# VH-VL binders against q96il0, part 378

Target 1, 167 residues: q96il0
Amino acid sequence: APERGAERRDTAPSGVSRFCPPRKSCHDWIGPPDKYSNLRPVHFYIPENESPLEQKLRKLRQETQEWNQQFWANQNLTFSKEKEEFIHSRLKTKGLGLRTESGQKATLNAEEMADFYKEFLSKNFQKHMYYNRDWYKRNFAITFFMGKVALERIWNKLKQKQKKRSN
Short names: E, the ipSAE of ESMFold2; O, the ipSAE of OpenDDE; V2, 0.75 times the mean of E and O plus 0.25 times the DockQ between their complexes.

## First folded at step 16 (VH-VL; framework fv_ebrasodebart)

Design M10 (at its last look DockQ between E and O 0.43; V2 from the best seeds 0.64)
Fold by OpenDDE, look of step 16:
Structure M10 (fold): chain C 167 residues (1-167), chain A 120 residues (1-120), chain B 108 residues (1-108)
Amino acid sequence: as target 1 above (167 residues)
Amino acid sequence: QIQLVQSGAEVKKPGASVKVSCKASGYTFTEYYISWVRQAPGQGLEWMGWISAHESYTNYAQKLQGRVTMTTDTSTSTAYMELRSLRSDDTAVYYCARDHSYLPRGHDYWGQGTLVTVSS
Amino acid sequence: QAVLTQPPSVSVSPGQTASITCSGDKLGDRFAYWYQQKPGQSPVLVMYEDSERPSGIPERFSASNSGNTATLTISGTQAMDEADYYCQAWKSSTAYRVFGGGTKLTVL
């Protein structure tokens, strides 16, 4: 029995594009879409007098972004692989080659591809549900810390105003 | 009480596969991830990867890609780690550890470890 | 090479303060975690989110993270604190949980 070569599951290369914003940016910077995840990375601004709470928020946002980038990179790779396998299998069933007489990559019609998309979405429905759950939980935590940071900033502004009135 | 209980020690030949189990208890299994960490004799800790509940998210260390598969069974609250094409340098104690899905809490609970010995 | 660098060993006298460093590129932009491992035992989380203590960890344990260096500090070090200590952080762009090389703390 020919040893079915362990199909190297092409894992998404771990190289999320290191978008480096300009050093003098005083704002969050949005990079170009990542080639694997198709998500735009955000480079978070670091203020000179970053509070511990602001730092915690920034780190949480960064971690969540990286988590999300890796999820979609892997999902897109899986999608691309399964799509190619589907196309190949259908072409083979039709007795068609992988290439047309003109040398172009043989494609399926829109109706056949609709079946693939339906099947893929059905198969990955639970996966996407749990992803969404975790995504919402992460964003909820981030929003909570954003609220805390906002309160801290208000409080610090009030203290500064009081100190200026006392002098 | 929160516990992670791993399967017993394994002895394997080079080229074989090993599957280690980690049974979780004392918490809602579906709310956390499981990370796998290994430690070769006299060496440091090496992170292998993590898996979410229902296998919705997996992330494997690049060094182990293609050889490692992590799975979960939510009905039994059990995580599994399979390592294929074993080599002598895969001899290590393998740990499962709990990881949070949305909070940066680190690995707050660990299994007792499973010794996997790869010998000719 | 470990993305996070730790000293291989640190020695302290009982009652003194031990400091274990963990250095990595942009480590200050990531959360640092610390684990204690005693011989033949599983690792135990001693610090998370740079400076937070899990329940059951003594107050003598503290940590900080600034610039490219995280530091675990053990004040009033006791004989029971003798162990290997590992730092951990997320690797940028990969979401990997990367460990330091570990530090053996000896209480003399």
Scores: ipSAE 0.791, ipTM 0.920, lowest interface PAE 0.6, mean pLDDT 90
Fold by ESMFold2, look of step 16:
Structure M10 (fold): chain C 167 residues (1-167), chain A 120 residues (1-120), chain B 108 residues (1-108)
Amino acid sequence: as target 1 above (167 residues)
Amino acid sequence: QIQLVQSGAEVKKPGASVKVSCKASGYTFTEYYISWVRQAPGQGLEWMGWISAHESYTNYAQKLQGRVTMTTDTSTSTAYMELRSLRSDDTAVYYCARDHSYLPRGHDYWGQGTLVTVSS
Amino acid sequence: QAVLTQPPSVSVSPGQTASITCSGDKLGDRFAYWYQQKPGQSPVLVMYEDSERPSGIPERFSASNSGNTATLTISGTQAMDEADYYCQAWKSSTAYRVFGGGTKLTVL
């Protein structure tokens, strides 16, 4: 059983996993899975001397995370809804109720459920293809900014070393 | 020249629906999202939601969830916004605006606006 | 940041510097955007990514965003700059965009 940390957790909007990093932290944090998206949010560290380029990178990473969490939250909700609709539709076609005589939720066999999974994947194939394209483009942009930040840090080190040698 | 051209003004009764079109030209439609923004008379801008060109991603403002549907037609480079169960406070100019799919560029191009009037 | 607060109006003399603020909780953690809207016209993007200027926007427009406040600055303000100005940002913990209430810039 995982133990929650000593820090007080902040109140968050409905539909977002609650996570409260330590009051002082010098690192990005990976929180527990979000209830709706099933993705682990990153809580980004903001250094005291963050350059404008570093700020843009952090903001782009934050926006991409939120974009991704919203997509999967919506997709998970759609999957659950369409699964129940499929089960209910097939039960109705068979002349069966939504509950067994014992009161338990009526289900379909594994082969019938496989039909749902195939239908869902086929229906959403193009949607996921274009989501993946946008996801890759976002991550390529982030990687490019990471490279620019790394180059900026190298140049700052060289300038600092140049000053020390010229004294 | 990049353009977003919207359908004409509409007058509706409460409880009806309206569907506004936004035809894009001068850029690769499938590389961008379309946002919808409305402005009641004498009021500020209100973001309604956005949709990717292939309908792979759609988000609606929570206030409008359940009443709004956004769609696209990639063969005509056209986005649509449908608002159902209209109320008098839905009277506004409705704008479409281009949004970047992966860079934080904002709404760089806007349609001319479509006035929707809801009255008895 | 569900609400972005702007002053309802700002007045400036021609040639002076106008400053329009946009306040929201931890707004400096998000990209801020600025739009200009003249009467009867569609909005026009004038600043994006906190401080970047689109092509075709005069260099007298600049912007910054830190802490809880984004600021649009127009140096050498001209009569043609008289308009409504809106800030925009993403909501915290959501993928929705939010506009500020708008600021009427009057050049007198």
Scores: ipSAE 0.638, ipTM 0.841, lowest interface PAE 1.0, mean pLDDT 84
ESMFold2 (binder alone), look of step 16: mean pLDDT 91; pTM 0.938

Design M11 (at its last look DockQ between E and O 0.31; V2 from the best seeds 0.57)
Fold by ESMFold2, look of step 16:
Structure M11 (fold): chain C 167 residues (1-167), chain A 120 residues (1-120), chain B 108 residues (1-108)
Amino acid sequence: as target 1 above (167 residues)
Amino acid sequence: QIQLVQSGAEVKKPGASVKVSCKASGYTFTEYYISWVRQAPGQGLEWMGWISAHESYTNYAQKLQGRVTMTTDTSTSTAYMELRSLRSDDTAVYYCARSQSYLPRGHDYWGQGTLVTVSS
Amino acid sequence: QAVLTQPPSVSVSPGQTASITCSGDKLGDRFAYWYQQKPGQSPVLVMYEDSERPSGIPERFSASNSGNTATLTISGTQAMDEADYYCQAWKSSTAYRVFGGGTKLTVL
């Protein structure tokens, strides 16, 4: 079962700007890579006057981050498990033990391991295509809410300008 | 139009296993997770776990880890939940429910429930 | 560490407003959901994403989620609203969904 990653503080990771561009103030902070997913979590700032629409945007971003971390944690676990099963199967076929003479885990050469990587990619191709579909659908939804928040902020500025008193 | 139809009631002995099916229709199966939720007689809802249609997201409740397996068959739009090493306190109605994989809309459709009774 | 706590029961007279609370540590940081369950029936989603109402759910149902507390509110309560109500959220540290213990709403 995948486990929660450790919380750590780092500067903005390279992926935040490309895949999860800043949607709010610069008070959000980015933690260290999660142990299981290898992704850097964003820890969102909650301002005092967050509107209901801003709340929905923040919660959608949080939920999408957790979904993404869960996918990659599960994928990393599957990769590790299937790699060991492949090595075990090929060693057994060759009549070799699972351990070397020195007691270390036996492994396969680079050419044999290339067969594993090809098979893994082929086996998981459709799973990654469905992940990409859901990733893009989630980012379309987030972009839509970003637009709504931007319009709300413009409207609030116009409303505040109209309310200012003249001297 | 949208339906989740579960397999019929089961009576099992302690130590046995049970496998409940949940057949989905009327929607795109790959766009939804299937959650399994159980309810002991006179008790509240207990979340058991969650699986995506392509088994890329499988997450089980900690208390059931090691005893539960959830699978799907996309060719028949069917989800399965298997609970092993049954005990008397596993007697409950078992529900399947869907939730959208890309928007957090909750469990909008539920199966009719499957009563599993564990008795000596 | 924190679980979702609901009162075991709430009683109201017909036409009055019922409020059912759901408490959990930083619950307002998560989307909250509400389900209605009548005897012998499967649960029905009545509120999602804190305050959104599915089609087919009467406008009498509303909800909010802030701080540590989500609240389901039923105005003009009717006899048909008598049911068990469950809140739901998920916990980021474990990645699994959690239900509150349920609240029996009685309409006298």
Scores: ipSAE 0.582, ipTM 0.806, lowest interface PAE 1.3, mean pLDDT 83
Fold by OpenDDE, look of step 16:
Structure M11 (fold): chain C 167 residues (1-167), chain A 120 residues (1-120), chain B 108 residues (1-108)
Amino acid sequence: as target 1 above (167 residues)
Amino acid sequence: QIQLVQSGAEVKKPGASVKVSCKASGYTFTEYYISWVRQAPGQGLEWMGWISAHESYTNYAQKLQGRVTMTTDTSTSTAYMELRSLRSDDTAVYYCARSQSYLPRGHDYWGQGTLVTVSS
Amino acid sequence: QAVLTQPPSVSVSPGQTASITCSGDKLGDRFAYWYQQKPGQSPVLVMYEDSERPSGIPERFSASNSGNTATLTISGTQAMDEADYYCQAWKSSTAYRVFGGGTKLTVL
């Protein structure tokens, strides 16, 4: 039995783009798309008087962002690899080389590629469903904490107004 | 009761592979990630990586990339960690630990550990 | 080198307050977790999300995270608190859950 070579699942290199926003930014900054995940990283602003609840929300958002970056980096790597393997396999079956006479990379037609996309989506359907589930759970938690922070801010504003009226 | 039960101790030669199992019980397996952590004798804890349910998400420590594979079997609620090309410095107690998938709860439950000894 | 730096050892007398620090780059941007490990045992989560305490952990355990330093505080330290303590946090940009080097707490 041919030893099925342990498919080295090339994990995406952990090189999340070190987007550094300007030091004087008072707002959340959106960076360029990451080269692996194609997701735009957000640099979250840290207020000078950040409350513990605001800090917790920020950390949760950051963790969720990093989770998403890693997921999509890996998914895109897998997609690219499988796509290349599919193309090579089909070209070989057709008796075609990997390069055209002009030296360009040989490609498949749109119909053949549609089969690849359908197969890839079918194969990864469950994976995407579980990802979506976890994504919704994380965003629900974030939204919940956003609500708490909003309430805290309202309460603090009311307290400040009362203190100003009493003086 | 929530429990993580790991496979027994292993003795391996350099260059061999080891596969450690971690059977989870007492909770919904698909709602948690499993992390693997190792500890060399007299040393600190080293994070190796984690896996989500159904292998939808994996993240491995860079030092172990290419040598480690984490898998799950949802039907048996069991996580597996395979480490290949074993070296003497891979001698350690290996732990599985669960972590919540959508909340940062840390590793709240741990396996009992599996001693893997790599000796010539 | 461990991304998170802990003192290798801390000594405290019974009834006194022990403080264990964990320092790391951008640790203030991540949740800190703390684990207790006794000899021959698996680690036990003692603090999560910087300052939250799991059920079953005594109230004498507290934690904070400020700037680039997380601190575990054990008030009224008891002999049973003698253990190795590890901090943990997500490494920025990699989503790794990195541990500190560990701190041996001795109760004298």
Scores: ipSAE 0.728, ipTM 0.886, lowest interface PAE 0.7, mean pLDDT 89
ESMFold2 (binder alone), look of step 16: mean pLDDT 89; pTM 0.918

Design M12 (at its last look DockQ between E and O 0.40; V2 from the best seeds 0.61)
Fold by OpenDDE, look of step 16:
Structure M12 (fold): chain C 167 residues (1-167), chain A 120 residues (1-120), chain B 108 residues (1-108)
Amino acid sequence: as target 1 above (167 residues)
Amino acid sequence: QIQLVQSGAEVKKPGASVKVSCKASGYTFTEYYISWVRQAPGQGLEWMGWISAHESYTNYAEKLQGRVTMTTDTSTSTAYMELRSLRSDDTAVYYCARDQSYLPRGHDYWGQGTLVTVSS
Amino acid sequence: QAVLTQPPSVSVSPGQTASITCSGDKLGDRFAYWYQQKPGQSPVLVMYEDSERPSGIPERFSASNSGNTATLTISGTQAMDEADYYCQAWKSSTAYRVFGGGTKLTVL
């Protein structure tokens, strides 16, 4: 009995975008698109005098970004796998080989691929709805903390102005 | 009161599968994730993975990839963890734990644990 | 794998301050969490988001995160605080939750 090779589920390799921003950057940096998620990672700037609230915001943003990266990396892998399986299945049904006479990878026509996309979107509709919900909740939380940080900065500036007037 | 109630202890043979359940109550199940954590006898905590309430997002520890499947039933507010191809080193207490989906609150509620013993 | 390193054991006298460290690469960029586990019991969250206390956790518990080290501090340690303590943090790039090796706190 041929040992059915354990299909190594290609786990999205932890492709840490090796993009390192310049050490002297005073602002957030946007990296190139990640090869798995196709999302551009943001390298968050750390101020020299980062407040606890600013640090909390930064960490929350980082966690949300990583959550988002993993979701889309997995989704893209699933999409690619299912697409390939669909193509192979359809070609087999048509009695066509996986390669053309010219040695190129056999492809399906646009109409057949449209059926795949429709089916994929239908199948994943609920998944995307729940993702969107969670994404909005995360961003709402981030926005809320951004507001708090903004208020803190205003307050600190006002205190500094008062101290300068009293001296 | 928020509670996570797990299924009872299991004894399995090597190569078998085990499915542990975790019934959640006292909160809106769909707003949280469920994480699974195991602890071998006399060892530390090992994170296994997490699942969103609607199975829209799953993340499994690399060591367990291919062997673990997490699922949820929203109608019963129950999470499930299936571990396949069991080994002796899979003998552990398995915990479900609540995790927030949008705030970094950690695992604020835990199940009572389920002992899974893998013996020949 | 970003491993969180904890001392295997810490001993303190009653009323003294216990300090448990958790060190890991880029831990300063992530939230740290702390769990208490007593023998035969489920873990209990004692600290979250580096320094926040859940409701019901005594004020004698505090935590901080500086650089790549998170620290759990128990002031006025009591006999009831004897337990295993685990740190946890989000693993970068994988969205994994990673635990430290645990620290056994003994109150002598």
Scores: ipSAE 0.782, ipTM 0.913, lowest interface PAE 0.6, mean pLDDT 90
Fold by ESMFold2, look of step 16:
Structure M12 (fold): chain C 167 residues (1-167), chain A 120 residues (1-120), chain B 108 residues (1-108)
Amino acid sequence: as target 1 above (167 residues)
Amino acid sequence: QIQLVQSGAEVKKPGASVKVSCKASGYTFTEYYISWVRQAPGQGLEWMGWISAHESYTNYAEKLQGRVTMTTDTSTSTAYMELRSLRSDDTAVYYCARDQSYLPRGHDYWGQGTLVTVSS
Amino acid sequence: QAVLTQPPSVSVSPGQTASITCSGDKLGDRFAYWYQQKPGQSPVLVMYEDSERPSGIPERFSASNSGNTATLTISGTQAMDEADYYCQAWKSSTAYRVFGGGTKLTVL
């Protein structure tokens, strides 16, 4: 979705199509929450003199953000779907309809809904552990590249000091 | 010796379903994702989706959403791809490929491919 | 939908340098990957992370990715390099991978 307001700075309201980060920003910017993941995307700054290592770090951070957004979008969808299926299954077992006498969706009481939450937590516990493992591995890789970039910058700064003395 | 071995060729009628298996060996299955890629006769590669080995993460290509289901069985180190409501344009070789969950290494190992033919 | 455009074919003489392009909007903002596929065989990864070469891939394979274009370069092209070549990149809107249409490399 293109926007002609690319020069405006983002004020961070709702509505993704209104988001328009500054074209020449010198800083990373945080956009509005994604509808499906409920996470705020980071819009990464691309510096003029980005080294190959700095480029890899930026791409890895961006890919990790998108990977994370997709996980939580999937989890939110799964939660909603399984909740509805649980309600329908329990109503069917009780011999009740899906609608009340007034036409509104039938639902379960708080104790019955607590059964859903316990079952969902138990069923998805291992899934979240493996997500956390992959998240840690991605963050370790990012941290490793951050260290390499930091060393590269220190080395370049030392070379610049040697040039100043030789001049 | 890293290897992905797929199930044999299948012939299906329109409207049927197919389930292709991909048996992994020679690496820690639970450390990687499996991607599925198909190639229609005389055509290019089309990415279908991927799944983590513990089924904690899946993502399907938009055009296949609703027709495809990917699963795994960690006890046998096997990934599965099921495609439902088959059409003639689903005729293709279906590949599984290893994919990494935390480093951008691409599809470094591929299965031999499974020909699925959808015909009257 | 993101589209990666490749030339349908590229011809090169043995020993010459082959160049295969892959074009997509802001492709240089993503990691690009390259796969080689010979007739009747599964694809083989030949470049990853824009410019990295897997173990076992000859040094005559190199790649770059900048702006809207990723390029696979094969120097000293040999007859055994005759194959189809596909680029691949990550698509941010739905977090899925997409392939280019493929390029048939012919060594004359």
Scores: ipSAE 0.585, ipTM 0.819, lowest interface PAE 1.3, mean pLDDT 83
ESMFold2 (binder alone), look of step 16: mean pLDDT 90; pTM 0.930

Design M13 (at its last look DockQ between E and O 0.44; V2 from the best seeds 0.60)
Fold by OpenDDE, look of step 16:
Structure M13 (fold): chain C 167 residues (1-167), chain A 120 residues (1-120), chain B 108 residues (1-108)
Amino acid sequence: as target 1 above (167 residues)
Amino acid sequence: QIQLVQSGAEVKKPGASVKVSCKASGYTFTEYYISWVRQAPGQGLEWMGYISAHESYTYYAQKLQGRVTMTTDTSTSTAYMELRSLRSDDTAVYYCARDQSYLPRGHDYWGQGTLVTVSS
Amino acid sequence: QAVLTQPPSVSVSPGQTASITCSGDKLGDRFAYWYQQKPGQSPVLVMYEDSERPSGIPERFSASNSGNTATLTISGTQAMDEADYYCQAWKSSTAYRVFGGGTKLTVL
């Protein structure tokens, strides 16, 4: 039995986009798409008087963003690798070289590529299901904490109004 | 009761590979990740990487990239860590630890550890 | 070098308050976790999400995060609290979980 060479799952380089927002930004800042994940990173604003609950929400959002960046960076790398392997395999089967006579990279037609996409989606269906599950759970938690922060802010505003009426 | 049970101690030669197992019980295996952490004798903890329960994705420490492979068997609720091209500096106690997939709860449960000794 | 910096050792008398710090770049943007490890034992999670305490951990354990420094506080330190303590956080640049170098707590 040929030793199935341990497919070196090239993990995407952990190139978290070093997007640095302007120092004086009072808002969340959206960076350019990350080169690996193609996701736009968000730099979350930190208020001067950040409450512990606001801080917790911010950290949870940050961790979820990083998790999402990692997933898609890895998925895109896998996709690109498998796509290239598919193209090479099909070209070889057709007796075609990897380059055209004009020196351009040989490509497959849309129908052949449709087979690749179908196969890739089928193969990764379960992976995407679990990703979606975890994504929903994370976002549910974030939404819950957003609600708590909103309530805290309302309560603090009410207390401030009462204190101003008592003076 | 939640428990992570690891395989026994291993003695390996330089250049060899080691595969450590971690059997999980007492919880839904598919809802958590497994992280691997090692500790050289008299040294601190070193995070090696994690795997999702369904092998949906892995993330390895850069230092170990290309030498480490993490896998899971959902049918037996067992995680595996293989380390290849072993060196003397790979001598350590290796721990599996549970990690939540959707909440930042840290490593709340740990295996008992597996001593891997790399000696000529 | 550990990405998270801890003092190598802290000594306290019984009944006193022990404080262990963990400092790192952008630690204020990440959750800190704390682990206790006794000799020959596996690490035990003692604090998570900066200040949350797992079930079964004594109330004398508390933690806080201010700026780029996380602090584990043990009030009324007991002899049984003698152990190595490790902080952990996600490293922003690599998205790795990193440990501090560890702090040996001695109860004198």
Scores: ipSAE 0.782, ipTM 0.912, lowest interface PAE 0.6, mean pLDDT 90
Fold by ESMFold2, look of step 16:
Order: sequence, then structure tokens, then C-alpha cells
Structure M13 (fold): chain C 167 residues (1-167), chain A 120 residues (1-120), chain B 108 residues (1-108)
Amino acid sequence: as target 1 above (167 residues)
Amino acid sequence: QIQLVQSGAEVKKPGASVKVSCKASGYTFTEYYISWVRQAPGQGLEWMGYISAHESYTYYAQKLQGRVTMTTDTSTSTAYMELRSLRSDDTAVYYCARDQSYLPRGHDYWGQGTLVTVSS
Amino acid sequence: QAVLTQPPSVSVSPGQTASITCSGDKLGDRFAYWYQQKPGQSPVLVMYEDSERPSGIPERFSASNSGNTATLTISGTQAMDEADYYCQAWKSSTAYRVFGGGTKLTVL
């Protein structure tokens, strides 16, 4: 089965307890789960003296996070919709109503639901393969920009040392 | 040479649907997304949504949810946008535009536009 | 809703510097993009990722994005720069992408 592809190499540490809004935070922090994607967003720190390259990296990470959240929100909706359609179709084929005698939604047992899960994974295999490809491409680009930022900081440190020697 | 070529102008009655095509050439179609943007006569640009060429991602503007469907055909490098239940205020030029790959490049290449006229 | 606000028109004399603003809540937290559209033509990307210029766009075009405001600046404005200009940002809370209302640049 294809992997979700949610792994990241540069995971920031989880810093906040009880999800308190930052007042004077100097670090990225992780917010509560989004109700549609069930993913926890990273809230990025914006320093006063952020360079143009540092700003580009932060914005790229933010937009990649939003892309990832939208994919999983859409997948959750598709999963829920197709699950209900499968149950409805199988109950109709068996001549059963959508409700039990008690008025609750009729369901299928675990063996019957296994057909749904197998079919869903099979139908969505190609979609998850392309998601994994795009996820890795995006994270490779982010890693590349992280390297550029590191190099920029080294050069700025060297220029600062040269200025102090001249004065 | 990167090019997006759209289907010709359409005239529709209210309640009908329209399907606009956008054929891409000069780049690897499956590595990009296609955005759809419309512009009513004398008005500004309105983003409608986008689709990845391999259809893993489809995002529609909330205003159009339920009325729009975007698809692709990778064998012909063609994107499609279908708008249903047309109203007179759907009269616009409809553009396709190449959208982001792994970098947020904006809409760097645009089709020539397709005028869709809906008579009240 | 998150809306990008542009002045409806800007007028400059040839050779002057034109400045077109685009305002939105926390717009500087997002990439901003600028498009030029001449009558009867498709839009053309003139600035992307806040301040990057595509190949083929004259160096007199520049842009910035900070706080709530993105700005497109055209130095040494020429008659050929007369067009409508649209800003765009990619937003998470409302529409995925949104355009400003447009600014008609007149060069007299």
C-alpha cells in the first residue's frame, strides 16, 4: 500500500503545551488540529530583521503546509462520501433499509466493510503516488532554500567580522 | 515553446452547461497544475479553482462549489472546465493558466481566453 | 472575507515613477503576484514571489510586499506600460487564490 508521504526531515520541536496563543514567542509553534484535515498547523515566527531569502523560505513552508492540509481535507471528505455510498449500495442490494428497527443508521459488519477498504485503497493508489511525488518535490525545494539561508548567514557573519576589523 | 490553446467561443442559454478545453504544449503536462480564471466584460479577474494534471488535487473557489468540475486528459495534455446551471452573470472570458509546480511561480502562461455568453 | 484592495486608477506622465498598491490583512505573510493586462489580451505575469521579475519583463518593474501592503513600482514609465494591473495572493482562510480589483494605469 502506498505511504501517505507525510514524513519531514526538518521537523520543528513541539514547544507549546495546552495550545496557548503566542504573546512573545521567538519560535515556530504547533496549533490545534484543523477540523477538516486533522493536521496540526505550524505557526511560523516572523523576526523583525528577516532577510528577503528568509521570508521566501518561510512563505514557501507555509504554502506547502496549506497544500498538504487541503489534500487531506479532500481525502477525508472523499473517504466519508464513498463509505456512505458503499454502505447504502450494499444494504439496497441485500434488500435492507437504511435504518434499523430502532431508527439508527444500518451498518455493515467488519468483514463486509473490508471490501470497501480494499476497493478504496485500490482506487486511490495512483492519487497517493502522485501526492507522495509532489510532497517530496516540495520538501526538497524547502531543504534547498534552507541551505541557501544557512550560506547567507555565514556570508553576513564574515562581512560583519571584516567591518569590525576595519573600524 | 510553452503554449495553452483554448476552445472557441460559446453561446448558451440560462440553465445549460459549458465545457471549455485547454490544450497544453511545450512542457511536461503532468508536472504542473492548471488554474481557471474568468473575467466578466469590463470587470476584474476572478479565480475559479485549479486541478493538478494528474487529478490528485482539485480545488474550487467556494462561490462556485457544486457548479464547477475540472478534469484533465493526460494522453492529450488537455485540461477541461465545466460550469453547470449557467446564469447571465456567468457571461465572461474564461482563461486557463499554468499554475505552480514545486515552487510558487504564479500563473506564468495563459491561454488566449474563451468567451462564454449566457443570454437571460 | 479576505479582499485585496487596489486603487481603481493611477495616472503618471511619461518618465515618472508609477506606484500601484495592493492592500490586504497580513498580505506580507503571503507571496504576492502582479499581472499586466492590455485591452483584448490575456494577462501577463510581471512580478512573482513578492519581488521576482520573470525573464523578458523590463528592469524598470519592481515590487515589494510588507505588512498589509504589496506595491508594484514602474520607474521611467513608458506609454507601452498603460494597462490594467492586478495583484494576486494565495490565501488559506477564504479562497485559495484571490485577485485584487485591478488598477488602470494611464500614461499621459
Scores: ipSAE 0.523, ipTM 0.778, lowest interface PAE 1.7, mean pLDDT 83
ESMFold2 (binder alone), look of step 16: mean pLDDT 90; pTM 0.931

